# VHH binders against q96fz2, part 43

Target 1, 269 residues: q96fz2
Amino acid sequence: CGRTSCHLPRDVLTRACAYQDRRGQQRLPEWRDPDKYCPSYNKSPQSNSPVLLSRLHFEKDADSSERIIAPMRWGLVPSWFKESDPSKLQFNTTNCRSDTVMEKRSFKVPLGKGRRCVVLADGFYEWQRCQGTNQRQPYFIYFPQIKTEKSGSIGAADSPENWEKVWDNWRLLTMAGIFDCWEPPEGGDVLYSYTIITVDSCKGLSDIHHRMPAILDGEEAVSKWLDFGEVSTQEALKLIHPTENITFHAVSSVVNNSRNNTPECLAPV

## First folded at step 1 (VHH)

Design s11 (framework vhh_8cml_1)
Fold by ESMFold2-Fast, scan of step 1:
Structure s11 (fold): chain B 269 residues (1-269), chain A 123 residues (1-123)
Amino acid sequence: as target 1 above (269 residues)
Amino acid sequence: EVQLVESGGGLVQPGGSLRLSCAASGFTLDYYAMGWFRQAPGQEREFVALISSSGGSTDYSDSAKGRFTISRDNAKNTVYLQMNSLKPEDTGVYFCAAKEGYYSWTDSAYDYWGQGTQVTVSS
C-alpha cells in the first residue's frame, strides 16, 4: 500500500470517526494539530495523513480507550534516527510486513512502546500488472459502502452531485499502523510518523496485487488495536490478518501522477 | 458482591441442542466482554466462544464454529450460548467468564467466572 485517498473535510472526517469508549460513552476523537490535515484524493508517502491513536500517548493517566486524531507523516522515522533531515532516511518505512514486524528494529521498538495507530483513508490504490503489456491498471479499494455494488462501480450516474452524496455517510478504511516519535537533533517540533502494516492479499484482491494493508474491520478491532493500555502487543497482533470484507473498482490513469488531486482519481471507469 | 451463574446444562443425545444462559448479578455487563470456556474430565480448560461488550464481535473455537452461537442481552444482564449438533466430544463443564473492556481468547485474561454448568452428550 503506497497510495491512498483521504479527501473528507476535517469536520466530516471527525464525525465519520465517532466511537464508543470502553465504558460505552459516545465520543468524537479530539484533534491534535488539526491545521496540518490536508485532504487529498491522491496521498503518497511523506505526506501527512490522519491517524487515530490512544489519548494515553499524550496525557498521563488518561483513559486509554479515548481517542486522539492527528496528522502524521507517512513513512516512519525511528526515534533513534540521528541525522538532521528525516527525508534522508535510507530505509523504506512506508509499509511494514506483518511476518517480520517483531524482527525489524525500526518497528519492533515503537510496537513495544504501544505506539499503535489506525490510519484513516477513503480507500487505497493498487496497480495491477498485466502480463504482455507495460501498462498497469489502477484500482481503488475500499470497505463496502451503503448504495455500492460489490466489486462494481459506485453509483451509475455521471453526475458530480450523485457522487457527493455518497460521502455523507462514507465508511472510512481503517488500517493498522505503527508510529514513532522523532526529536530533531537541532531542536524543533517532535515529528510523528507512521508505517502501514501489510499482509498477504485476500482471495478477492489476489489478481490485483499480492499484498494488502492489514485492515481492522469494525470498531472492536479498531478499539483493541488502539488501546495499548489494556491490550498487549501479543493480543493486538492477533488482529493482523487479510480481510475479505473489501471491494474495488478500476479507475482512470489520472491517479498515476501523485500531483493529480481531483475526484477523477477515484471515479469508476 | 459479583456473581455469574450458568444454567441450561443437562444430558442430551448426540445431534441434540442445548441453550446455556449466564446471568450476572452485582455488576452490569455493559462494560464486559464475555467468554464461554469448557473443561472435560482430565483435560485443561479450553476456549469455546466470545462476544464483545457491544455484541458487535464474536468468535468461536474451530470445534464450535458453525454449530454454536453466542449472544447477549445487556438489558437482562445475561449471555447465551446456543449449542446445536452436539457431539460426545462437547461433554464437559461449561463456564461463562467476564472481562472488563475488550474480549480475549485466553482464559487467564478474564476477571470473573461462574461455577459452571454440566453438559453431557451421550446416547
Scores: ipSAE 0.007, ipTM 0.184, lowest interface PAE 9.3, mean pLDDT 86

Design s12 (framework vhh_8cml_1)
Fold by ESMFold2-Fast, scan of step 1:
Structure s12 (fold): chain B 269 residues (1-269), chain A 123 residues (1-123)
Amino acid sequence: as target 1 above (269 residues)
Amino acid sequence: EVQLVESGGGLVQPGGSLRLSCAASGFTLDYYAMGWFRQAPGQEREFVALISSSGGSTDYSDSAKGRFTISRDNAKNTVYLQMNSLKPEDTGVYFCATEFYSSGRYTPDMDYWGQGTQVTVSS
């Protein structure tokens, strides 16, 4: 997972993240640095994306079940990185493999500090290799969405009018992430950055790509991943596995260029 | 199982030298910043030296600068501390540790600790 869509306006995104805390109280996540959120149909590594994390990371005595939403840089910069330019990091930290997360210092260290986050997206893109050509077919991959008062989910065959309306009640994709905080040695603002944990593809996605993000399917999984005050690293890692509750459709090559940021990027072809 | 084993401590005269070694097992050293700490009887554990995972950057306490040199050999999974011009106040148990929070600006918090090796500087 190296490309996502997260295009919802801030207020729509916030409402899509409504949740209940440990006491059953209805809540919306509180924003940090909301001005850094930039909606896009075509987000690449090194851009900022919204993540959910526990309020306890920012307030010593906060209820660990309460959530903050904050934009973070995609591509984890470890807290111990001592050079002045994060782009000089020799390791690709866009994704971290679930099978080596406890072996790699870049991921083990923040994980040990409880720095778990949930990466939010409309969905993600993957490119299927086509036999006999160097060209690849892009797909948009997302949670099944509910159609209004109908048994089917929204799909490629639906009218443009139906696709326009779906965003008001879109179920955001919730991916397991690890974040870290880096303080530039020459001074400056603390950089919050994240990586997406990856697992083997489920059977439904195996023909598109051999890896997929670790998707947290439902509020129980999301809550346990975020709640580092009550859920240990060992218990949280049990949530990291492939899921079959995913759907997809082919999209045009417009998405290939990360500079293209239009609805055409995720529209069915 | 992650293990750190320190060696090379001993009794030395003021002005003398010692070379400490820290052998790591159960993980690949290439991925970890490593540090040395010391503790004198009845005192708090204090930072001595740090080396980045690549060996490209090092950091020292004010008392260690100019006298101590930290180095690593990732092929041998070992970290070293060369101590020169030793003083009685350098006496203590020296610990090797995996540093998990270290920028050039902040005191490292350690992930794993060794059992330590005794250094005594006296006449």
Scores: ipSAE 0.000, ipTM 0.122, lowest interface PAE 17.3, mean pLDDT 81

Design s13 (framework vhh_8cml_1)
Fold by ESMFold2-Fast, scan of step 1:
Structure s13 (fold): chain B 269 residues (1-269), chain A 124 residues (1-124)
Amino acid sequence: as target 1 above (269 residues)
Amino acid sequence: EVQLVESGGGLVQPGGSLRLSCAASGFTLDYYAMGWFRQAPGQEREFVALISSSGGSTDYSDSAKGRFTISRDNAKNTVYLQMNSLKPEDTGVYFCAADSLRYGTYYEADFGSWGQGTQVTVSS
């Protein structure tokens, strides 16, 4: 997973993340650094994306079931990185393979500290190889959404006009992530950065791409992944597997250029 | 704690109408997608209708489509289900449910808060 859409305005995104804490109280996640959130239909590595994480990471006595939402850099910079410029990190940490997560120091160390997050997106993009050509067909991949009859047909929310209306109650894609905190040696703000855990693609996506992000399907999975105060690393890793509860449609080549940030990036062709 | 209380159920003749209400307390409905589910005697609970947090999107089961209308009044913190052309097959306990993540899904498991239900009986 190397390209996503996360375009909702901050207030809409916040409401889409409404949740219940351990005591059954309805809550909205509290923002950290909301000014760093930049909505886009076409997010690439090294840009900031919103993630959910446990309040306990920021407050020593916090209820570990309470959630913070914060923008983090896509591309994990390990806490032990000694260079002054994180762009000089020589290896790609955009994704972390589930099968080697406990073998790679860059991921094992933050995972051992409970640094689990849920990466939020409208959906993600993948490029399918086309036989007989060097061209690739992009697809937008997302959770199944509720359909509306406002267009006169069930499921007609795939036209450009109807796509605008589906954002009212869009079910955000919730991907399992690992984050780390890096303190610049020369001083300055702590950098929070994340990686998305990847698994083998499910049957439904196998014709598009051989890998997919580890998707946390439903509130129970999201809650257990975030709650590092009550859920051990071993228990949390049981949530990391392919899911079939996913859908997709082909999109135009407009999405290929990460500078393009319009609804056309995810509109069906 | 989220409290959902259904009302408006009762006994009605085939072809009749009922309007169910779901009043919420302990939270604001502005943050919830709301669903109606029903459970017929001896059957599993099934989806009936769904409405987004703003009311901008609605969906219905095939059996409810064209006969039932879901609506909401966020200022009154209430969701409604207007049921017309009722059939004996509509008999069951009707439950109001709130989605804690605004998923807007048809899956019972994705709804975190439930009312106790209101009985609807359609009989001659």
Scores: ipSAE 0.000, ipTM 0.215, lowest interface PAE 14.6, mean pLDDT 84

Design s14 (framework vhh_8cml_1)
Fold by ESMFold2-Fast, scan of step 1:
Structure s14 (fold): chain B 269 residues (1-269), chain A 124 residues (1-124)
Amino acid sequence: as target 1 above (269 residues)
Amino acid sequence: EVQLVESGGGLVQPGGSLRLSCAASGFTLDYYAMGWFRQAPGQEREFVALISSSGGSTDYSDSAKGRFTISRDNAKNTVYLQMNSLKPEDTGVYFCAAGETYWSGYYPDRYDYWGQGTQVTVSS
């Protein structure tokens, strides 16, 4: 996973993340650095994306089941990185393979500190390799959506009114991530950055791509992944596996250029 | 006065067992994650085991997993480490520590309160 869509306005995104804490109280996540959130239909590595993480990472006495939502840089910069420019990191940290996460120091160390997050997206894009050609077919991949009288179909979205109906009550994709905190050696703001954990693709996606993000399907999985105050690293890693609860459709080549940021990026062809 | 006091250390032969206790006074453990660390001469303090404030979550170093069990009794304000199948490599001073969060349990520098340590020697 190297491209996503996360285009909802901040208030709509916040409401889409409504949850219950351990005491059963209904809550909305509190924002950190909301000004750094940039909605886009076409988000690439090095851009900021919203993630959920436990409030306990920021407040010593906080209930670990309470959630913060914060924009973080896609592409994990390890806390031990000693250079001044994060873009000079010698290896790609956009994704972290589930099978080697405990072998790689860049991921093992923050994971040991409980630095688990849930990466939010409308969905993600993958490019299907076609035999005998260098052209690839892009697909938009997302959770199955609940159809109601208020909800629209993405295939029927041909006007602003119909597009608004598609996004009302949209179920956001929730991907397992690991984050770290890096302090620039010359001073400045702490950089929060994340990686998306990847697994072997499920049967339903195997014809599109051989890998997929580790998707946390449902509130119980999301809560356990985030709650580093009560759920150990080893227990949390049991949540990391392929899921079949996913759907997709082919999209046009408009999405190929990450500068294109319109609904046409995810519209069915 | 905040104090953590370890007990239960001693000399044991390889394959033996010891149960370490860590008693807190001057504060309640109800809100603290608790960890056990060990230190051999000339070495850094090494993570051994961790337990969340509620006791609902535990974690162990690779060397301790399957042999050691961490537990707590918040009513007695005490944390325990049951050590089975002890090996010479387990020799060291064992420290208990209290930290604000479960994530602080993996690294020594993240704990707020430390005991004085209890010596464990595994020798034949």
Scores: ipSAE 0.000, ipTM 0.123, lowest interface PAE 15.9, mean pLDDT 85

Design s15 (framework vhh_8cml_1)
Fold by ESMFold2-Fast, scan of step 1:
Structure s15 (fold): chain B 269 residues (1-269), chain A 123 residues (1-123)
Amino acid sequence: as target 1 above (269 residues)
Amino acid sequence: EVQLVESGGGLVQPGGSLRLSCAASGFTLDYYAMGWFRQAPGQEREFVALISSSGGSTDYSDSAKGRFTISRDNAKNTVYLQMNSLKPEDTGVYFCATDYRSGLYYTEGMDYWGQGTQVTVSS
């Protein structure tokens, strides 16, 4: 996963993240640095994306089931990184393979500190390899959506004209991430950055690409991944596996250029 | 103009060796991870090897481990692939590429590609 859409206005995104804490109380996540959230249909690595993480990361005695939503830089900068410029990172940390996450120091250390987050997106993009040509077909991949009265009948699920009407009740894609905190050696604000954990693709996506992000399907999985105060690293990693509960449609090559930031990027063709 | 130019390919017998070079122009390699990929006749382009921007980390496909070594010389703006114990199945066009800031797995996330250099392993 290396390209996402996360275009919802801040208030719509916040409501889409409504949740229940451990006491069963209905809550909205509290924002940290909301001014750094930049909605886009075409988000690439090095840009900021919203993530959910436990309040306990920011407040010593907080309930670990309570959630913060914060923009973080896509591309994990390890806490031990010694250079003054994060762009000088040695290796690509946009994605983290599930099969080697406990072997790679850049990921094992923050994971051991409970630095788990849930990366939010409308969906993600992937490019299908086409036999007999070097061209790739982009696809927009997302959770199945419930069609409402406002979006039309069930039969209108694939109608482009109804996509704009579904955003108010859109089910956000929730991907398992690991984040770290980097303190600039010369002083300045702490940089929060994340990586998306990847797994083998499910059968439904195998014709599009051989890998997929580790998707946390449903509130139980999301809650367990975030709650590092109650759920150990070993138990949390049991949530990391391919998911079949996913859908997709082909999109135009407009999405190929990350500077294009319009609804055309995810519209069915 | 930003370019990657591969060289060093050729015809070699099984068990032989080749050293491929990838020269970058129009930008500096200092901040870019660099990879080697290959495409055999009738096959899809596949990952071979990767080296971090500093040269401190390397990664290899299962078929390349123990036989191939990736290295870089940032002062010469060049990346190398030393290929030993070559086999007929190593035949293909070899490409160098960079995935700076992409992260779209090693096959999809490459920002810049070279034109490729042909490697043929045959007696």
Scores: ipSAE 0.000, ipTM 0.107, lowest interface PAE 18.8, mean pLDDT 82

Design s16 (framework vhh_8cml_1)
Fold by ESMFold2-Fast, scan of step 1:
Structure s16 (fold): chain B 269 residues (1-269), chain A 123 residues (1-123)
Amino acid sequence: as target 1 above (269 residues)
Amino acid sequence: EVQLVESGGGLVQPGGSLRLSCAASGFTLDYYAMGWFRQAPGQEREFVALISSSGGSTDYSDSAKGRFTISRDNAKNTVYLQMNSLKPEDTGVYFCAAQDLYYSGTRYEYDYWGQGTQVTVSS
């Protein structure tokens, strides 16, 4: 749960996030800081990734079911952090365990403020450890994509050209996140940063890795997780569990180096 | 009121051509994948063609491949099916359907359906 792909151009990403508000109105999420969005096939902690969050976090009287999309730093910096440089935070906040999230101050406090977000990605990467060797096999893990019983051509891509075509209607991976807001002690812009909640791996992924992100499967789960104005922390946490609705394929070792940012990172081996 | 309205059907001889149109009202097609389906007398409804929301990807049934072309004009809120080299086996009621991939999650689930337009291929 420490590497993702999120490479879609901003306009394609925005359309992939189309939704209905509580009144049934069709909407696109409104961007904050769109120029900070950096598409990449190989995103690591401390980089910015796009997240969905409730408009009510920014506007006092907003409908809590309306959505904002914003880039946030991966690696939660707690609001109480006292140093001037967030990179000096001694605790790893890239992920937070679902079983202890209410026991850890760094996560309990923002959860109490309703600071829930949905982390967007094409998919994520995990490295399978093989017994008796230090080498690992990377896998790209993502939602099952659309498939027809009549044609089978969509999702049968085995070349870069075919993979370019599938991105047009790609179903983004939607992971449950917690964010916080940190004000630099010396002044400056507020830093928004997030962590991904993790759960025990599902049966389908157990041979690859023992943990997985908490995936929100479908619009009802996404809406309830985001809507902190109507859905309590207790009710929202019931959405946090493993899912079997996931697929994967092996990828080349090109992805191992986080500086490599090409389609080869997620292409099937 | 949300609706899809098909038009352009009719009677043609084998080897002829027809262009079907599907006009959407009450919503915008910009965020919907669009499909064409048909139902022949005494047969189940079957898939014919689909086009992605941007128009960048298309897919066809084996029977339609090479003869039919699906296209869209989002500015006109309309999707089209150009049918060439028509055969008697192409006879049926043609339906357009709109799918919101974000909500339905699969290509088998369509959120909106038209009432259909009749296509008859015979002498």
Scores: ipSAE 0.000, ipTM 0.110, lowest interface PAE 19.6, mean pLDDT 83

Design s2 (framework vhh_8cml_1)
Fold by ESMFold2-Fast, scan of step 1:
Structure s2 (fold): chain B 269 residues (1-269), chain A 123 residues (1-123)
Amino acid sequence: as target 1 above (269 residues)
Amino acid sequence: EVQLVESGGGLVQPGGSLRLSCAASGFTLDYYAMGWFRQAPGQEREFVALISSSGGSTDYSDSAKGRFTISRDNAKNTVYLQMNSLKPEDTGVYFCATDLGYYSSTWPEYDYWGQGTQVTVSS
């Protein structure tokens, strides 16, 4: 996964993340650095994206089932990185393969510290290699959405006047991530950055791409991945596998250029 | 130095078989998806087959389906392409390439390419 859409206004995004803590209390995640959230239909690596993580990462005595939502840099910068400029990191940390996550120092160390997060998106993009041609076909891939009388899936909302209704109750894609905290050697604010764990694609996506993000399907999976105070690394990793509960449609080549940030990026062709 | 080296090409009769190998050196293959591509004289490079880093997922061009099998041996840092029922249309230089596993804003997504191995299918 190397391109997502996360365009919801902050208040809509926050409501879409409503959850229950361990004691059954209904909550909204509390923001850190909300002004750094930048909605976009076309988010690339090195941009900031919203993630969910346990409040216990920020408050020593917090309930580990309570959630913070924070923008983090896409592209994990390991805590041991010694250069002043994170863009000079020699390794690509946009994605973290599930089969090697416990063997790579950049990912094993933050996992050992419980630095698990859930990466939020409207959905993600993948480019299908079209056999016999140099052209690639982009697809927008997302959770199946609840069908209502006036709000359908994106594919069903062909007219612009119905697009506002699509997003009112959109089910956000919830991807398993690992984050780390990097302190600049020359001083400054701690940088929080993340990687998305990837798995072999499911049967439904195999014609589009051979890999997919590790998707956490449902609140039980999301809660267990986030709750590093009660769920060990070994138990959490059992949640990392392909999922078939996914849908997609072809989109225009407008999305290819990451500077394009319009609804056309995810509209069906 | 980081290298991908293809071998196993040669001259074969129509209906024959060849097994191509791609040996990686200077880096560990374990973390990367691998693809095979081919290029006939005067034509553009085209996709043949793809395998995930674990080997759990494979993809083939329409012309390769049912005739070619891609496999890998991560312990040997090597990827293979078993080609059966070869046709004159399969003639070309065969290249292996690694996939970063993510898409950047620049194309293509592949990091490394081998020098190629010649496959000629002729009576």
Scores: ipSAE 0.000, ipTM 0.118, lowest interface PAE 16.3, mean pLDDT 82

Design s3 (framework vhh_8cml_1)
Fold by ESMFold2-Fast, scan of step 1:
Structure s3 (fold): chain B 269 residues (1-269), chain A 124 residues (1-124)
Amino acid sequence: as target 1 above (269 residues)
Amino acid sequence: EVQLVESGGGLVQPGGSLRLSCAASGFTLDYYAMGWFRQAPGQEREFVALISSSGGSTDYSDSAKGRFTISRDNAKNTVYLQMNSLKPEDTGVYFCAAEPYGSGWYRLEEYDYWGQGTQVTVSS
């Protein structure tokens, strides 16, 4: 997972993240740096994306079940990085493999600090290799958008106007992430950056791509991943596995160029 | 001066039980996750159990599950390990350790304070 869509206006995105804290209180996540949120149909690494994380990361004695929403840079910059320019990082930290996350210093250290986050998106894109040609077919991959799991879903057969109407009640994709905090050597603001944990593809997605993001399916999984004050690293890692609760449809090549930022990027073809 | 002091070790017969205590002095445990680790002669130190800073989350090694229970009393600045159905394979020095980020971790490298250990021997 190297390309996502997260196009909802800030207020719509915030309402889509409504949740219940440990005391049963209905809440909306509180924003940090809301003006840094940049909606896009076509987000690439190095851009900012919204993530959920526990309020306890920012406030001593905060209820660890309360959530902050903050834009973070996609591409984890480790706290120990010593150069002044994060773009000079020589290795790719856009994703981290679940099977080696415990061996990689860049990821195991922030994991040990409880720096778990939930990466928000409308969905993500993957490019399928086509037989007999070097051309790749892009797909948009997302949670089923249905009132029940059996029927009433949106899909490739639905008209473009039906797709426009679904955004008010869109179920955001919730991906397991790890973040870190980096202090520039020359001074300046702390940089918050994240990586998306990846797993082997589920059976339903295996014909498109061999890897998928670790998706946290439902509020119980999201809550446990975020709540580093109550859920140990070992317990949280049990949430990291493939899921079959995803759907997808083919999209046009418009999405291939990361500069293209229009609804055409995710529209069914 | 920061210290963790284990107590409650000793010699028991197979099938017996022991309750280990770990008392902290010079700091409060409120923000620390706590772990129990053990080391048998000639072996590497291994994870046994952990408890998050609030006490709401616990985890155990496969060998400890169903037999051991970790708990804490932050008001007494103490963590406990109740060990039931002890086996000769449980013999070793038991260490408590404090992890500063509060969520717990099974890797030794994440723990910044360690006790000196208490000997547990399970033998007939």
Scores: ipSAE 0.000, ipTM 0.178, lowest interface PAE 15.9, mean pLDDT 84

Design s4 (framework vhh_8cml_1)
Fold by ESMFold2-Fast, scan of step 1:
Structure s4 (fold): chain B 269 residues (1-269), chain A 124 residues (1-124)
Amino acid sequence: as target 1 above (269 residues)
Amino acid sequence: EVQLVESGGGLVQPGGSLRLSCAASGFTLDYYAMGWFRQAPGQEREFVALISSSGGSTDYSDSAKGRFTISRDNAKNTVYLQMNSLKPEDTGVYFCAAGYSDTYYFRPSEYDYWGQGTQVTVSS
């Protein structure tokens, strides 16, 4: 997972993240740095994406089941990094493998601090290697969506204006992430950055790509991953496994260039 | 038995050159970033140079940059430090260290395996 779509306007995205805290109270996540959220159909590593994390990370006495939504840089910069420029990091931290997450210090340390987050997206893209050709076929991969007459479906959207109805009740993809906080040596704002945990592909995706993000399927899994005040690292890691509850369709090569940011990036071909 | 063994230290005059070697036994370097650290009498260990597991990336302390070159030969399970234009301030015990491929960059405590060190003395 090296490319996502997260294009919803801030207000629509916020409502799509409605949740219940530990006491059953209905809530919307509270934003931090909302001005840094830039909707796009084509998000690459190094760009900012919205993540959910526990309020307890920011307020020492907060209820750990309450959620903050914040843009974070994709590509984890460890807190111990000593250079002034994060781009000088020699290790690729876009993804971390579930099977070695407790062996790699860049991920083990923030995980031990409870720095778990849920990475939000409309869906993600993968490029299928076609046997006997030099071409790669991109696919948009996302949760199965509830079909209603009001909402329509992505495949039935025949014009850009009809896409508004598709997105009103879109179920966002919720991926397990780890984040860290890096303080520039010369001062300045703390950089929050994340990595997406990856697992072996499920059977349904094995013909497209051999790896997939660790998807947290449903609010119970999401809440347990985020709640580092009540759920230990060991218990949280039990949530990290492949899921078959996923769907996909082929998209055009327009998505290949990360500078292209239009609905054509995820439209079925 | 896992070991790192440094060699190549000695006494040299200012402006001289020295090549340090670090041989690993009991494990393969293929998955380890390798670092060189040094310790002067009465001081803490300080970072000198780092090379990634593939050899595609290197980094140096400000004092070593432009004078020292780190390299590796995974087939021989060995890492090297070529030291040119040596100064009296370079005097110290030089240690090699192995850290799994995403080890903490400049912090000695985050490396998995350490050699016993080799003495480098720069004096007339």
Scores: ipSAE 0.000, ipTM 0.139, lowest interface PAE 13.1, mean pLDDT 84

